# Designs tried in a protein design chat: VHH binders against Profilin-1 (pfn-1). Part 15

Target 1, 132 residues: Profilin-1 (pfn-1), of Caenorhabditis elegans (q9xw16)
Amino acid sequence: MSGWNAYIDTMTAAAPSIKRCAIVGAADGSVWARTEADNVFKASEEELKTFVALFNDVTQVPAKGADIEGVHYVVPRTEESLIFGKKENTGFFAVKTKSAVLIAVYEGPNEVAAQVRKAVESMQTYLNNAGY

## First folded at step 1 (VHH)

Design g52 (framework vhh_gocatamig_d2)
Fold by ESMFold2-Fast, scan of step 1:
Structure g52 (fold): chain B 132 residues (1-132), chain A 125 residues (1-125)
Amino acid sequence: as target 1 above (132 residues)
Amino acid sequence: EVQLVESGGGLVQPGGSLTLSCAASGRTFSSYYLAWYRQAPGKKRELVAGIGTGGSTVYMDSVKGRFTISRDNAKNSVYLQMNSLRAEDTAVYYCAAEVTYEYSGDTYKVEFDYWGQGTLVTVSS
């Protein structure tokens, strides 16, 4: 085990419906780890910087939606540390920890969404307890 | 299936405090996303605070540091502790519950599944 890639592997093992995911810095959206190769998480630096800034005022996000990997998602509601969205058969869950934002993009019906949320929130709890 | 009943509203002086309570019926309360909304005279209904199943919270900017949302799954209740109340906080406060955080379709209707009747909070001298 070395580096943040182990946490990516843990999340994707817990929820196989996750197609792409990343762990990024909460302050600037800098990528700490992401899925690569056939599952490459391909959000630009500017997009990620914009996305993590949404956590500064999550109450405004449902009115505007959110953009991830060039895809605009409808965000039905938010919690202080959780933004989620859906567009057709594609969705995401993003959670904020003390110093990171975890983003998981999945494909599938609402049944798999629950599994993805659980995996992301479990990792959020783990990282917060670890001081991240 | 879910009924929400609010209590704790009333008249308070500026700078005072109130605790709003919302009791929910139905099974699997621990699975509900719960929120407090308010509607001031002449204004649209707005989100004040929300709390998820894991305890994650959200607050509107103007109440951060003054209001605290909490839940007690054993009592099937959600609470809004309101401190340092201002005249601008005068509104009817509503408890809302979402039984599932999953939406159907690709254009979501941003609505809660269940709403309480509302409780009036008046902040004046």
Scores: ipSAE 0.000, ipTM 0.211, lowest interface PAE 11.4, mean pLDDT 80

Design g53 (framework vhh_gocatamig_d2)
Fold by ESMFold2-Fast, scan of step 1:
Structure g53 (fold): chain B 132 residues (1-132), chain A 124 residues (1-124)
Amino acid sequence: as target 1 above (132 residues)
Amino acid sequence: EVQLVESGGGLVQPGGSLTLSCAASGRTFSSYYLAWYRQAPGKKRELVAGIGTGGSTVYMDSVKGRFTISRDNAKNSVYLQMNSLRAEDTAVYYCAKSSLYDTTGWHPSPFDYWGQGTLVTVSS
């Protein structure tokens, strides 16, 4: 078996509180895989192209925030390969690997956020070790 | 061509343990990124556990603390130690490897699997 959809399934199994997620190309925001059907990740190609470009200089992101699926998130701070945002009871974590950006949208309290962050960072480590 | 041969499946009682083994042919086993997948009847195939060349591991949430993936480069083998087995772990388990990156399209596929897998049945 091969395919990027298996990695989406692995992330959602690791953190069931992930509402929607995607794996996109770091250079261009092209969608490699995303959640579908009732949990479809609805970000446009143009929005994703803009979003992945934020990783070129993450220090500018807290001043502007970030848009995912047409929702504007406040970004309180960033780390070298991590952008995360909050909007009321919703939030996201996005991490960059060599070739990809993993984006996970969740809903819930801080305990849920911590579980989602752990899941995306674990997958980031795995993909970097695989050369992606 | 590289072959992956799974073994170790069988019938086990809830709460029991099994160790799955996957043996590979070929010269470059230490450079492979390795994974165990499973598929239950009527369900999609899912990634259970993965291990990289540096030993970093990932696990699906429902098996964390119960399953352990490991590799033995000297024996060209990867293992899945399964403890505290539950009825919902019943599935055919597949071994997969990746040594090359597929850059041909927008949906690259880093892992390939081989063979029919090994059946694990957890039943009283």
Scores: ipSAE 0.000, ipTM 0.162, lowest interface PAE 11.3, mean pLDDT 79

Design g6 (from g1 with R99Y G100Y P101D P102S L103S P104G P105Y Y106W S107E S108E E109D; framework vhh_gocatamig_d2)
Fold by ESMFold2-Fast, scan of step 1:
Structure g6 (fold): chain B 132 residues (1-132), chain A 123 residues (1-123)
Amino acid sequence: as target 1 above (132 residues)
Amino acid sequence: EVQLVESGGGLVQPGGSLTLSCAASGFTFSSYALAWYRQAPGKKRELVAGITSGGSTVYMDSVKGRFTISRDNAKNSVYLQMNSLRAEDTAVYYCAADYYDSSGYWEEDYDYWGQGTLVTVSS
C-alpha cells in the first residue's frame, strides 16, 4: 500500500514480536497498508468493516468480544480509542486515530504484549499529530 | 476448550480451615498468573490472593498470614489454603487465570474464570 507501508515497517521495527498488523480506514475498514507474504494480515473486508464499527461504542465490546482474522478474542476492557483482546498466547491491540484504525496481532508472553502496546500507541500519537 | 473447575468449598466453623483447589485445562497453565477472587452477597467481587507464573504472591490485607496461595504446574492446579476462618470470609470463591501484564491493565479482568465454589463460615 505504498506510502503507508512505511508506518507498518516502523511499528514492526519497534516491536518485532508483532506477527501481523494493518492500518485501515476508521469509516469503512478499508485497508491502507498491512503486512504481506508469510505475515499477511488476513481479515476480510466485511470483518474489518464490522471491527472498526466497534469504536462507535467501545463500552459494549467487553460483553461481546471481537473477531479478527476469524479468531474470536475476549476483550477484558476498553478505553475510548483502544480495544485489546486476548486468546491464550495470542492477542491484539487496536487503536483509533482521527481517520484510521491501527491493528496489531501478536503471539507470545505478557512482556511481548507491553512492547506491542507501546509501539501501537506511539504510532497513534504520531498519526493524530499528523492530522490522520 | 478452556476450563477452570473449583472444588473444596463447604461449611466450616469460625477458626476452622479449608483448602480450595482449581483444576485448569485448555491453555498453557505454566505461562499464566492465577488468582482467587471472592464475592459475598450484596458485596463487590474482590481479589483475595494471586500468584504469578514465576511464583510471586500477593494477598489482600485481611487474609495475610491466614491464607496461602500455591500452584502445581505439573498438575495444572492452583490452591488456596485458608486458616483461622472468620464469618466475614463467607463468599463464593472464584479461580481466575491471566497473563501477568507489566502495565496493570488486567488487574481487575482475568482471561478465564471458574464457576465458583461456596464457602460458608458459621457455627
Scores: ipSAE 0.000, ipTM 0.107, lowest interface PAE 14.9, mean pLDDT 81

Design g7 (framework vhh_gocatamig_d2)
Fold by ESMFold2-Fast, scan of step 1:
Structure g7 (fold): chain B 132 residues (1-132), chain A 124 residues (1-124)
Amino acid sequence: as target 1 above (132 residues)
Amino acid sequence: EVQLVESGGGLVQPGGSLTLSCAASGFTFSSYALAWYRQAPGKKRELVAGITSGGSTVYMDSVKGRFTISRDNAKNSVYLQMNSLRAEDTAVYYCARDEYSGSYFDDLEYYDYWGQGTLVTVSS
């Protein structure tokens, strides 16, 4: 646990439809902070290492999809620092900063997705400006 | 201006085939997912098939094994090959630039752009 939990709290307050989220190291997927208890983000360190490596070449991701918490997501497209995906009524947004990857899992329709994306991208901007 | 223009609709007998085409312009086609939707009279518009920017595909259950979505980035086009057509496939078919793909992507307000539609009638 670290002071990084405050950023998890900020994101979930900004988008209450986030079911689970985490902030992990961009180089190795090491967990800096994650939601806990009833909202525990369940990804293993090995899965997170695999996931953050996707940012080394995001253009390959839409052909294969992405796995988070043992769930395989269809990834419609990517942007340079953004991977997002959907599986039925569940989705995620993941953004890369200089040294971190923020991952938020949500459930709900596309208008919920828009709110989650905004919260995650706002935090991405903040952390990049802070040198992370 | 972003444009999507469908073609290839028509009248076909049950068991027949049609290929729909959608020509896109005004955006970087290769960077986006595209989808085919359909709307039958008195019904909601529903996702038929989607294709990601990397070529991964999703299909509505009732068309799996009969329909194939594909894309040609050099031609800025997406296609829907429809085989073994049934009366229930009668609808106006729409091409969409889709931020999302899958069975729960029916929130029309969240799609960026739609084509004008092309009518498919399956009748004897």
Scores: ipSAE 0.055, ipTM 0.483, lowest interface PAE 6.4, mean pLDDT 84
Fold by OpenDDE, second read of step 2:
Structure g7 (fold): chain B 132 residues (1-132), chain A 124 residues (1-124)
Amino acid sequence: as target 1 above (132 residues)
Amino acid sequence: EVQLVESGGGLVQPGGSLTLSCAASGFTFSSYALAWYRQAPGKKRELVAGITSGGSTVYMDSVKGRFTISRDNAKNSVYLQMNSLRAEDTAVYYCARDEYSGSYFDDLEYYDYWGQGTLVTVSS
């Protein structure tokens, strides 16, 4: 268990609706940490490479959507360091730090989204302050 | 009591710059997304820029590249740096707290507190 796994645990603890999450390199999508066991984050390296590249131009993402773990999500809008998507009663939040992308996949009604976002953005802030 | 107080508005010439400030109190500032809205006479209130608790930002198209929203959690403040101002930027600018962490910055229903506004007039 790497030190990055602690941050996974922190996010999942902060938002119980998070089913899977990962911390990946912003440059190449390399997995630094991810949920495992019953909640394995299953995105491939190729998929993650493509996903993190979305942050190079977030303005194009709403038109195209985003794929995570082989699932296509509608992206209503984006922010400079935030991509979020929806699919039925599921969704994701992805935030970019200086060197990483935090991805949280959640399940539940729209009301849980705020808590998920807060969890990943809190981690984003923490990591940014730590230089990551 | 939650309060948002805008300042920094005034008269400026086209092409000029202005920085708006919003001082917040009465809540855990760092936990909330904030936004700047503006309303020109006879027009609807519109989103100018938003910033989440994590620092992610969003801008309306017409201000991209000219305006910058930022926040200082230590000062419980959010700012709007406005450069290359245009006549069409004339409006009352409002600071607002997003109750839902900026999930939908452009939805007025998601804002539970607003400042009184500060007037920005861009005129030659």
Scores: ipSAE 0.014, ipTM 0.312, lowest interface PAE 7.9, mean pLDDT 91

Design g8 (framework vhh_gocatamig_d2)
Fold by ESMFold2-Fast, scan of step 1:
Structure g8 (fold): chain B 132 residues (1-132), chain A 125 residues (1-125)
Amino acid sequence: as target 1 above (132 residues)
Amino acid sequence: EVQLVESGGGLVQPGGSLTLSCAASGFTFSSYALAWYRQAPGKKRELVAGITSGGSTVYMDSVKGRFTISRDNAKNSVYLQMNSLRAEDTAVYYCAAGEDWLSDSYYTPEAYDYWGQGTLVTVSS
């Protein structure tokens, strides 16, 4: 397997409301690690390649929305290295580091979303500091 | 002074089409998310369709493929094109505007800052 699974475990422990998550390559969307078994992150290779390309110009994303695991999310706005979406009681946060994109899908109200965002941004900071 | 003015409602036969319009004034339209909500007698207001400041859209499951929301920032207007109308679509339709946050505002009426007076859509023979 890879050591990247430890980062998945760290994020899900920090924010238990994360239902599924993955760490993928920023250049091509290749999966480095993801949740498995009952919590398997189900995005296809083609979908992830399309998704990570959104970080090339995040200002275009609110007009199009974003697709993750075949689900279309409304993206209200973006920040330089952050894309987030909402669909009813589900949502996601995706952050770009130097080499990776972290994607976390969660379920719950705005208080839960805030906890998930914090966990994902903390990991983004850690990985950037580690050279990823 | 904020104002949202709906138009285009009316009586239509099942299977027919209507276009609702909402003209906005008194706020920076391009910075706001707009939504169409509806309320049938005895029911709570429910989100029909929403469009963010950037143009992303959301739809209630029962209207997907039948309704289309769009906006025109130059005209400060939002539209709802309703096709293949059903008796269950009968309701007062409201235009709503809210700040474009990550939030349940697209699904929660209480989060919207501004509301129009509503326009009645009746689908019946």
Scores: ipSAE 0.000, ipTM 0.199, lowest interface PAE 11.6, mean pLDDT 84

Design g9 (from g1 with A97T R99L G100S P101G P102Y L103E P104F P105Y Y106D S107E E109T; framework vhh_gocatamig_d2)
Fold by ESMFold2-Fast, scan of step 1:
Order: sequence, then C-alpha cells, then structure tokens
Structure g9 (fold): chain B 132 residues (1-132), chain A 123 residues (1-123)
Amino acid sequence: as target 1 above (132 residues)
Amino acid sequence: EVQLVESGGGLVQPGGSLTLSCAASGFTFSSYALAWYRQAPGKKRELVAGITSGGSTVYMDSVKGRFTISRDNAKNSVYLQMNSLRAEDTAVYYCATDLSGYEFYDESTYDYWGQGTLVTVSS
C-alpha cells in the first residue's frame, strides 16, 4: 500500500465514528487509499469517477443527490469544495483538494457528524498545504 | 429579522393525525433547507424530518412512512403531515434553519429556531 494509508489512519483516529473512507484522485476517481477488511470502502471505480465529477458543478448536487457505495444520499446543500449527504442513520462528507477527493462515511447522531466533518476538513487543509 | 413560527400542534388520540405548519420570514426561503426537530421533556432535540431547497427529503427511522415533510416556496412555509401518531411522538416540535450552512447534522450550530408547537398523543 502507498503512504496514503497513513492519512486514512489519521482521519479514522481523529473521528472513530467514520465507518469507511477513501482518498481518490480528483480528476478520475482513482483510489489512492481506502479502508479495508471489516471496514472496506465498497465503491467501484466507475461510481467514484461519477462522484468526483460532481465537484465540477456542486450547485447541481442538492437537486439530484449523490451515490456512494450504491447508496443514494440526500444532499441538503453544497459548498465550493464540500459535498455532504444523509440517508437515515448514515451520512458522508466529501471534500476536494488540489488533486484529491476525501470521502468519509459515518453512522450516528448529529454530534458524530460534526466531528467527522471537522476531521475531513482538517485533512483537506493539510493536503492542500502539502501541495495535494 | 429571521422568524420561524410553528402552528398546528394539539392533543390527539393514538392513531390520529396532525399537520404542523411553519411560516418563515426574514431570509430567502427558497435558497435554504428547513428541518423539523422535536424534544420530549428531559430529552435532547432530535431531527424528525428535513427538506432541501430542491425538495429532497430525509426522515428519522421511527417516523418513516408515517410523517411527510413538504414545502411551499410561494408561501414561505414548510409542513409536517403526521399520520398514525403514537404516544412516543409526544413532544414540542420545532421548525429550524441554519443560514451558516450546517443543517441536519449538528443542532448546536442552528442559527434559527421557532418557538415550538406542542403535540400530545394520549388516550
């Protein structure tokens, strides 16, 4: 595995409620690292290619929602480099950096969601500052 | 001056129905998501239902299939149709919006709440 696994470990340590996550290429959705074993991130590369393309125009996403791991999420709103969604007791946060997209899937109440968002945005800042 | 004003609460028997309304003013209603939360005495507030600016909806598991959220942008209003009411649905229901952009996920960041409307389900 590449050194990118260390960033997966950092995010999951910062927010233990993250059930699955991945770091993928912003241009093509290629997987750089993902959670494995009991927490394997199941999204296909075809699905990820479609997902990262949403960042080309995030304003369209709330009307359509977003699909991750074959699950359709309601997206209440977006920001320039942030897409987040919810489906019942599950949710996700996805952020775009210069060359990557970070995706974290979690389960739990509103307090948990806030912690996951903070962890993902902290990593986004770190990677942007590192030139990724 | 942002205001959210709930109405429609009341006393109803188990199995009954109520429609809650929330009238909003002081912001561009059509641009923001709205949510219904509820709080029973001594409990934290919990998300019941949410609706995005585009009309997509989310529901708490225990109300799914029984409650329906809708919005009317021309009237600056959001509604919660509650069917097959149960004793455990007894709570004060709040309409909420977060103009800071944190919605559905962290009630502590919600900027604006209505005064609440009491729903009591009792025989």
Scores: ipSAE 0.000, ipTM 0.165, lowest interface PAE 12.4, mean pLDDT 83

Design k1 (framework vhh_3k1k_2)
Fold by OpenDDE, second read of step 2:
Structure k1 (fold): chain B 132 residues (1-132), chain A 124 residues (1-124)
Amino acid sequence: as target 1 above (132 residues)
Amino acid sequence: QVQLVESGGALVQPGGSLRLSCAASGFTFSSYSMRWYRQAPGKEREWVAGISSSGGSTSYEDSVKGRFTISRDDARNTVYLQMNSLKPEDTAVYYCAVGSPPPLPPYESTFDYWGQGTQVTVSS
């Protein structure tokens, strides 16, 4: 019944390579919305809590990588409000807003990554401008 | 029917304090996170603070960190916003919300409830 599902739909529509995505609270990793049904986002509460905490010091993340849905990703680099990772033909982009973290898990060659990034960063910008 | 009623808004001098209240009804209050928003004249409504359903997690917009505190009393179905060290730029109508994302055209929020708001004015 959450209106945040519309944001999930918007992100997934913007990048077809996105398989799963979630919007979580930046403070505690609580799930506000996520893909469901056949593409359910499966990260645990504990995992998400740990994940969102990575944004407290993104400089350390490349050294240790990041875990999402029990999968370990290599993180080549980070930005202040952006963490992205890769594993074979899969990856993720995570962006932080004032109050939320948007996570998108995608499948495909490296060429699709740009579109995924654009999708999540576009939503990031929208939410930030809205004060979220 | 979901109902949110804000109160506590007033005119105060810079550096002053206010405590806003939001009385909630029509839903299982303890099961939902609560949020405060504000809208200044000529500006868009912005998120101010949030508190988880359990009360164990709070978050704040950067400009109010260290000055505002959000809390909840589930026994009274009430969420509070303690505002200290108020500044003129805090002047706005303050709204209580439950599960309310910002509007995203063309979609409509399925769970987006707001009160009528309470006016906070900070002026010397």
Scores: ipSAE 0.047, ipTM 0.406, lowest interface PAE 2.3, mean pLDDT 89
Fold by ESMFold2-Fast, scan of step 1:
Structure k1 (fold): chain B 132 residues (1-132), chain A 124 residues (1-124)
Amino acid sequence: as target 1 above (132 residues)
Amino acid sequence: QVQLVESGGALVQPGGSLRLSCAASGFTFSSYSMRWYRQAPGKEREWVAGISSSGGSTSYEDSVKGRFTISRDDARNTVYLQMNSLKPEDTAVYYCAVGSPPPLPPYESTFDYWGQGTQVTVSS
């Protein structure tokens, strides 16, 4: 059993527009926790390994985009520890901490994106402060 | 591929001690928290102890607190469980797992990275 599910619950409670999310290892993309059942985060181990490697050089990501759950997202820009993208009415925010990558997939207009970003960045700060 | 190999299980008398080891490979060990679980015959798997990626934070299930100590050696990619003052109720297969945060209460999760376990038997 994993205690990381409590972090998933905290993020989804803070931003109800998050449809699916996961906490994965920054080194290899291994899943620590993810949303389950009707809201299962469906990325494969190979996809996650490829995705977390994007944080090795985020400046290259806007040129090629990013794939999450088999969906190709356009990434308009990146910040040092943040990758975000949009495809139609769906989007994502992913942030890197010392040991983890937090990925949140949401649905809705740009107004809800700001709330999702805030939730993900708040969790990023918390985990970094906790040594993760 | 991620592998966890537990060792050190044995038959021991009540009041005795054992040191379990978990050798990890296939991932950057120093970047992950590590955890020990146990499962007695006919019982649910129970969280036992956890240690943060830095080694600076540890946590324990109440029934083992003060008797068990979790530690790690990142140079050897190994996590340890020192078990003292063993009781018959500690009899179980002990499993090593990666990725659980020790400061949080344990919850059900899809853990894909478990070892095969090592048997600890405490009896007279």
Scores: ipSAE 0.012, ipTM 0.120, lowest interface PAE 8.9, mean pLDDT 81

Design k10 (from k1, 13 letters changed; framework vhh_3k1k_2)
Fold by ESMFold2-Fast, scan of step 1:
Structure k10 (fold): chain B 132 residues (1-132), chain A 124 residues (1-124)
Amino acid sequence: as target 1 above (132 residues)
Amino acid sequence: QVQLVESGGALVQPGGSLRLSCAASGFTFSSYSMRWYRQAPGKEREWVAGISSSGGSTSYEDSVKGRFTISRDDARNTVYLQMNSLKPEDTAVYYCAVKGYSLTHWSPTQFEYWGQGTQVTVSS
């Protein structure tokens, strides 16, 4: 429906190991765009509101971990605008921009994780420069 | 130069099976998602199936779900469409496409390259 679907497609094309992803509002976790159909990003509205609130104080996140799509991830550390987690062969990267939070869930080893992180951070830079 | 070459189209009876192939060249095949589309006479081109660059995710139009399977062989730069339980309404020219968005410049730029198509006819 929205023009934001083009950004989802851009991230998944750049990092093929992304299984599911979404762009949500930083203030409320409202979904702007997400992967659909067989790759549907399944997080509820309430889970996303809770998740985006983690960016209010990222230093607290490693002690508690993070929940995405009902899956609890261990968060080993955070950076100012980046939360990432691991659970076995699955992981995620989430970055905050001025107005949005980008969330990408992937599967694969650490080499794959590096590609996913680069794709997500590239989109973060682009959106910040575009005023989002 | 990007090229997509489809093959495998034929006349087949209802209930039959057919496998289409699309040989790709001129780009880094393993980095891009691939799609199949079809166009029946006098109708719009419609999306049929898609596969992610890793092959880990596939998607299908509702009318072909359960009957068609998309797959890829990155070593051979080829995407396949296995079509089972074919129906007369599957009659169309089938097109292979590399379709996606790229961050090659500051904007996600949509790109599309299409093959010439391969004719599939399902009739008795």
Scores: ipSAE 0.000, ipTM 0.128, lowest interface PAE 13.2, mean pLDDT 82

Design k11 (from k1 with V98A S100T P101Y P102H P103S P105R P106S E108P S109T T110D D112E; framework vhh_3k1k_2)
Fold by ESMFold2-Fast, scan of step 1:
Structure k11 (fold): chain B 132 residues (1-132), chain A 124 residues (1-124)
Amino acid sequence: as target 1 above (132 residues)
Amino acid sequence: QVQLVESGGALVQPGGSLRLSCAASGFTFSSYSMRWYRQAPGKEREWVAGISSSGGSTSYEDSVKGRFTISRDDARNTVYLQMNSLKPEDTAVYYCAAGTYHSLRSYPTDFEYWGQGTQVTVSS
């Protein structure tokens, strides 16, 4: 019995250091699935609409940063279909697929960040291959 | 006036087959992706299947993959769900939904248009 929440479960199982995550529509930022309860992903609809529009030109993002869950993150650089940011001891990775944007918020040192990035990129590949 | 009307729900034996239909009116059907959802007693409404606006892409929930087939007939403004090898755990009210979202898997709350549902009961 799985919907999009099964992909959230898969990512958080692969990288337990993910504190909150979501899968949202690339066109409008609509939430398809997100972590709930104690680790609920708290971004507003307006914030997500603004965030997914950043993928229209990722090269502009390092100059202004990115906002997720009301927190402003410094974005040191971007890659094609990848935005990531830092704020003190927290960070995020966001990747774009054909139809979706995956956002994972984590807390921890650089080794944790590497594991989270791997989990998010693996899911990106899986969803692209599935036609999303 | 926008409406989605599901039909075809029935009581069937395990291993049986049913075809559900969802007739759409009041919007440009061919511009919308269509989905089927179901809700069993005491459970949340879950996604079952989706078909793109062009009909070129389909997607299914894991437990129905290989047993259910979604299709559409834009000339008749209708989406179908062919259900084969039915199991008691398929017992639910089945709903169709229309949306402009790119994903064929979407939250129930993401859809603009919903039908009233049709009851499918699979019993020994």
Scores: ipSAE 0.000, ipTM 0.112, lowest interface PAE 15.5, mean pLDDT 81

Design k12 (from k1, 13 letters changed; framework vhh_3k1k_2)
Fold by ESMFold2-Fast, scan of step 1:
Structure k12 (fold): chain B 132 residues (1-132), chain A 124 residues (1-124)
Amino acid sequence: as target 1 above (132 residues)
Amino acid sequence: QVQLVESGGALVQPGGSLRLSCAASGFTFSSYSMRWYRQAPGKEREWVAGISSSGGSTSYEDSVKGRFTISRDDARNTVYLQMNSLKPEDTAVYYCAKSYGLTQYHSPRDFDYWGQGTQVTVSS
């Protein structure tokens, strides 16, 4: 492979509505890869450590919401290994694998949200099958 | 051009201490995690320690926990590895790496940039 940024490139190619994206360690929120330059994923490592800890019990998340890049998202519900949120015309999907959490922030209506979800879930499956 | 320059390696008696330094240039140092790896003769490079971009999180290979401490000084673009209670098994060339993460689950060859390394020898 060409490094962890190749997975970011694969997801953004599959769902062009992704504005910013990252792959982070599930245990500690350490950044493995992220979008950069004009679309840099700006979450602090403190925020990411807090965020990945949400996967310890996803059922508690709808009551509290989630913070990504200093933005508070309403989380309407969760599924096993999936947290997603909305704020106006923006949203995110985050999925947990064995070793990683994939986070994609997108912009657009519900129709593009479906593409983003599919892209992150496809990558989740691939990485789990690869042992990550 | 990304450059990493390791220094501080030496011959030390068992039980001794060393501090390794890695001076970085050619990238925005404060935006990246940094890692230390080592390679003993005839073996593959193994991950030793990692520190997050903020310095708020560190991680260590089990055999060095409690003995080694990784730290960073972003004003000087430098990452350090403080090595205490050195053992003959710690003998290796130590490498600094620019990284997107902290731990051995990342492939060190696919995305890390390597320096020239610094030799640490712990005599028996």
Scores: ipSAE 0.005, ipTM 0.201, lowest interface PAE 11.8, mean pLDDT 82

Design k13 (from k1, 13 letters changed; framework vhh_3k1k_2)
Fold by ESMFold2-Fast, scan of step 1:
Structure k13 (fold): chain B 132 residues (1-132), chain A 124 residues (1-124)
Amino acid sequence: as target 1 above (132 residues)
Amino acid sequence: QVQLVESGGALVQPGGSLRLSCAASGFTFSSYSMRWYRQAPGKEREWVAGISSSGGSTSYEDSVKGRFTISRDDARNTVYLQMNSLKPEDTAVYYCATRYSGSLWTPHQEYDYWGQGTQVTVSS
């Protein structure tokens, strides 16, 4: 029934350094799919609703940072449909599509971050082209 | 020549457990994600579980979360599905499948290779 779980697996296969990820609704932060079991993405509904609202004006985000899974990340800068953050050895990339937000949490150095960014941007392009 | 061979299917009573195995050959197993699907009589194949190439990420269909666990052993080129708390609704032929780099990144895309399947029946 949940075909969206296959997109999660495709994204994690493209960048093995992704530790947890989710696909959520852009309007309300509702979870469409997320990593489970030992890799469960733990963000609450309230946190996700707050997080997706950041895409309404990404220019405000670097001043305040962003919270994912109860962790506060420093957001050094944003792009129109991209928010990313870093805290020590962990980081995230989040991209907005027409109707979804993809969030990937990773661990590792900056070289790993580039691979994770490429994976989420590729999925963003695919979903936009598919009408999502 | 890629080959996937499932085994472990059996008749079990409700509440029982079973472990399925999928032996892979003919490709660099450790470089590919692996998935389990199932098909009940008269129904389309349903995705059940997936594991990334590194083993660092797993995913499950909502109806099996907390009951099924996917794992892999790259030294043995094998992927496993541990099934606990089995229900009559889990009765199906279970298939192992793999995705190659360059697939369309969609759950609607047919996978490059499928196994022949192994029958799981949950009934008294």
Scores: ipSAE 0.000, ipTM 0.099, lowest interface PAE 15.4, mean pLDDT 81

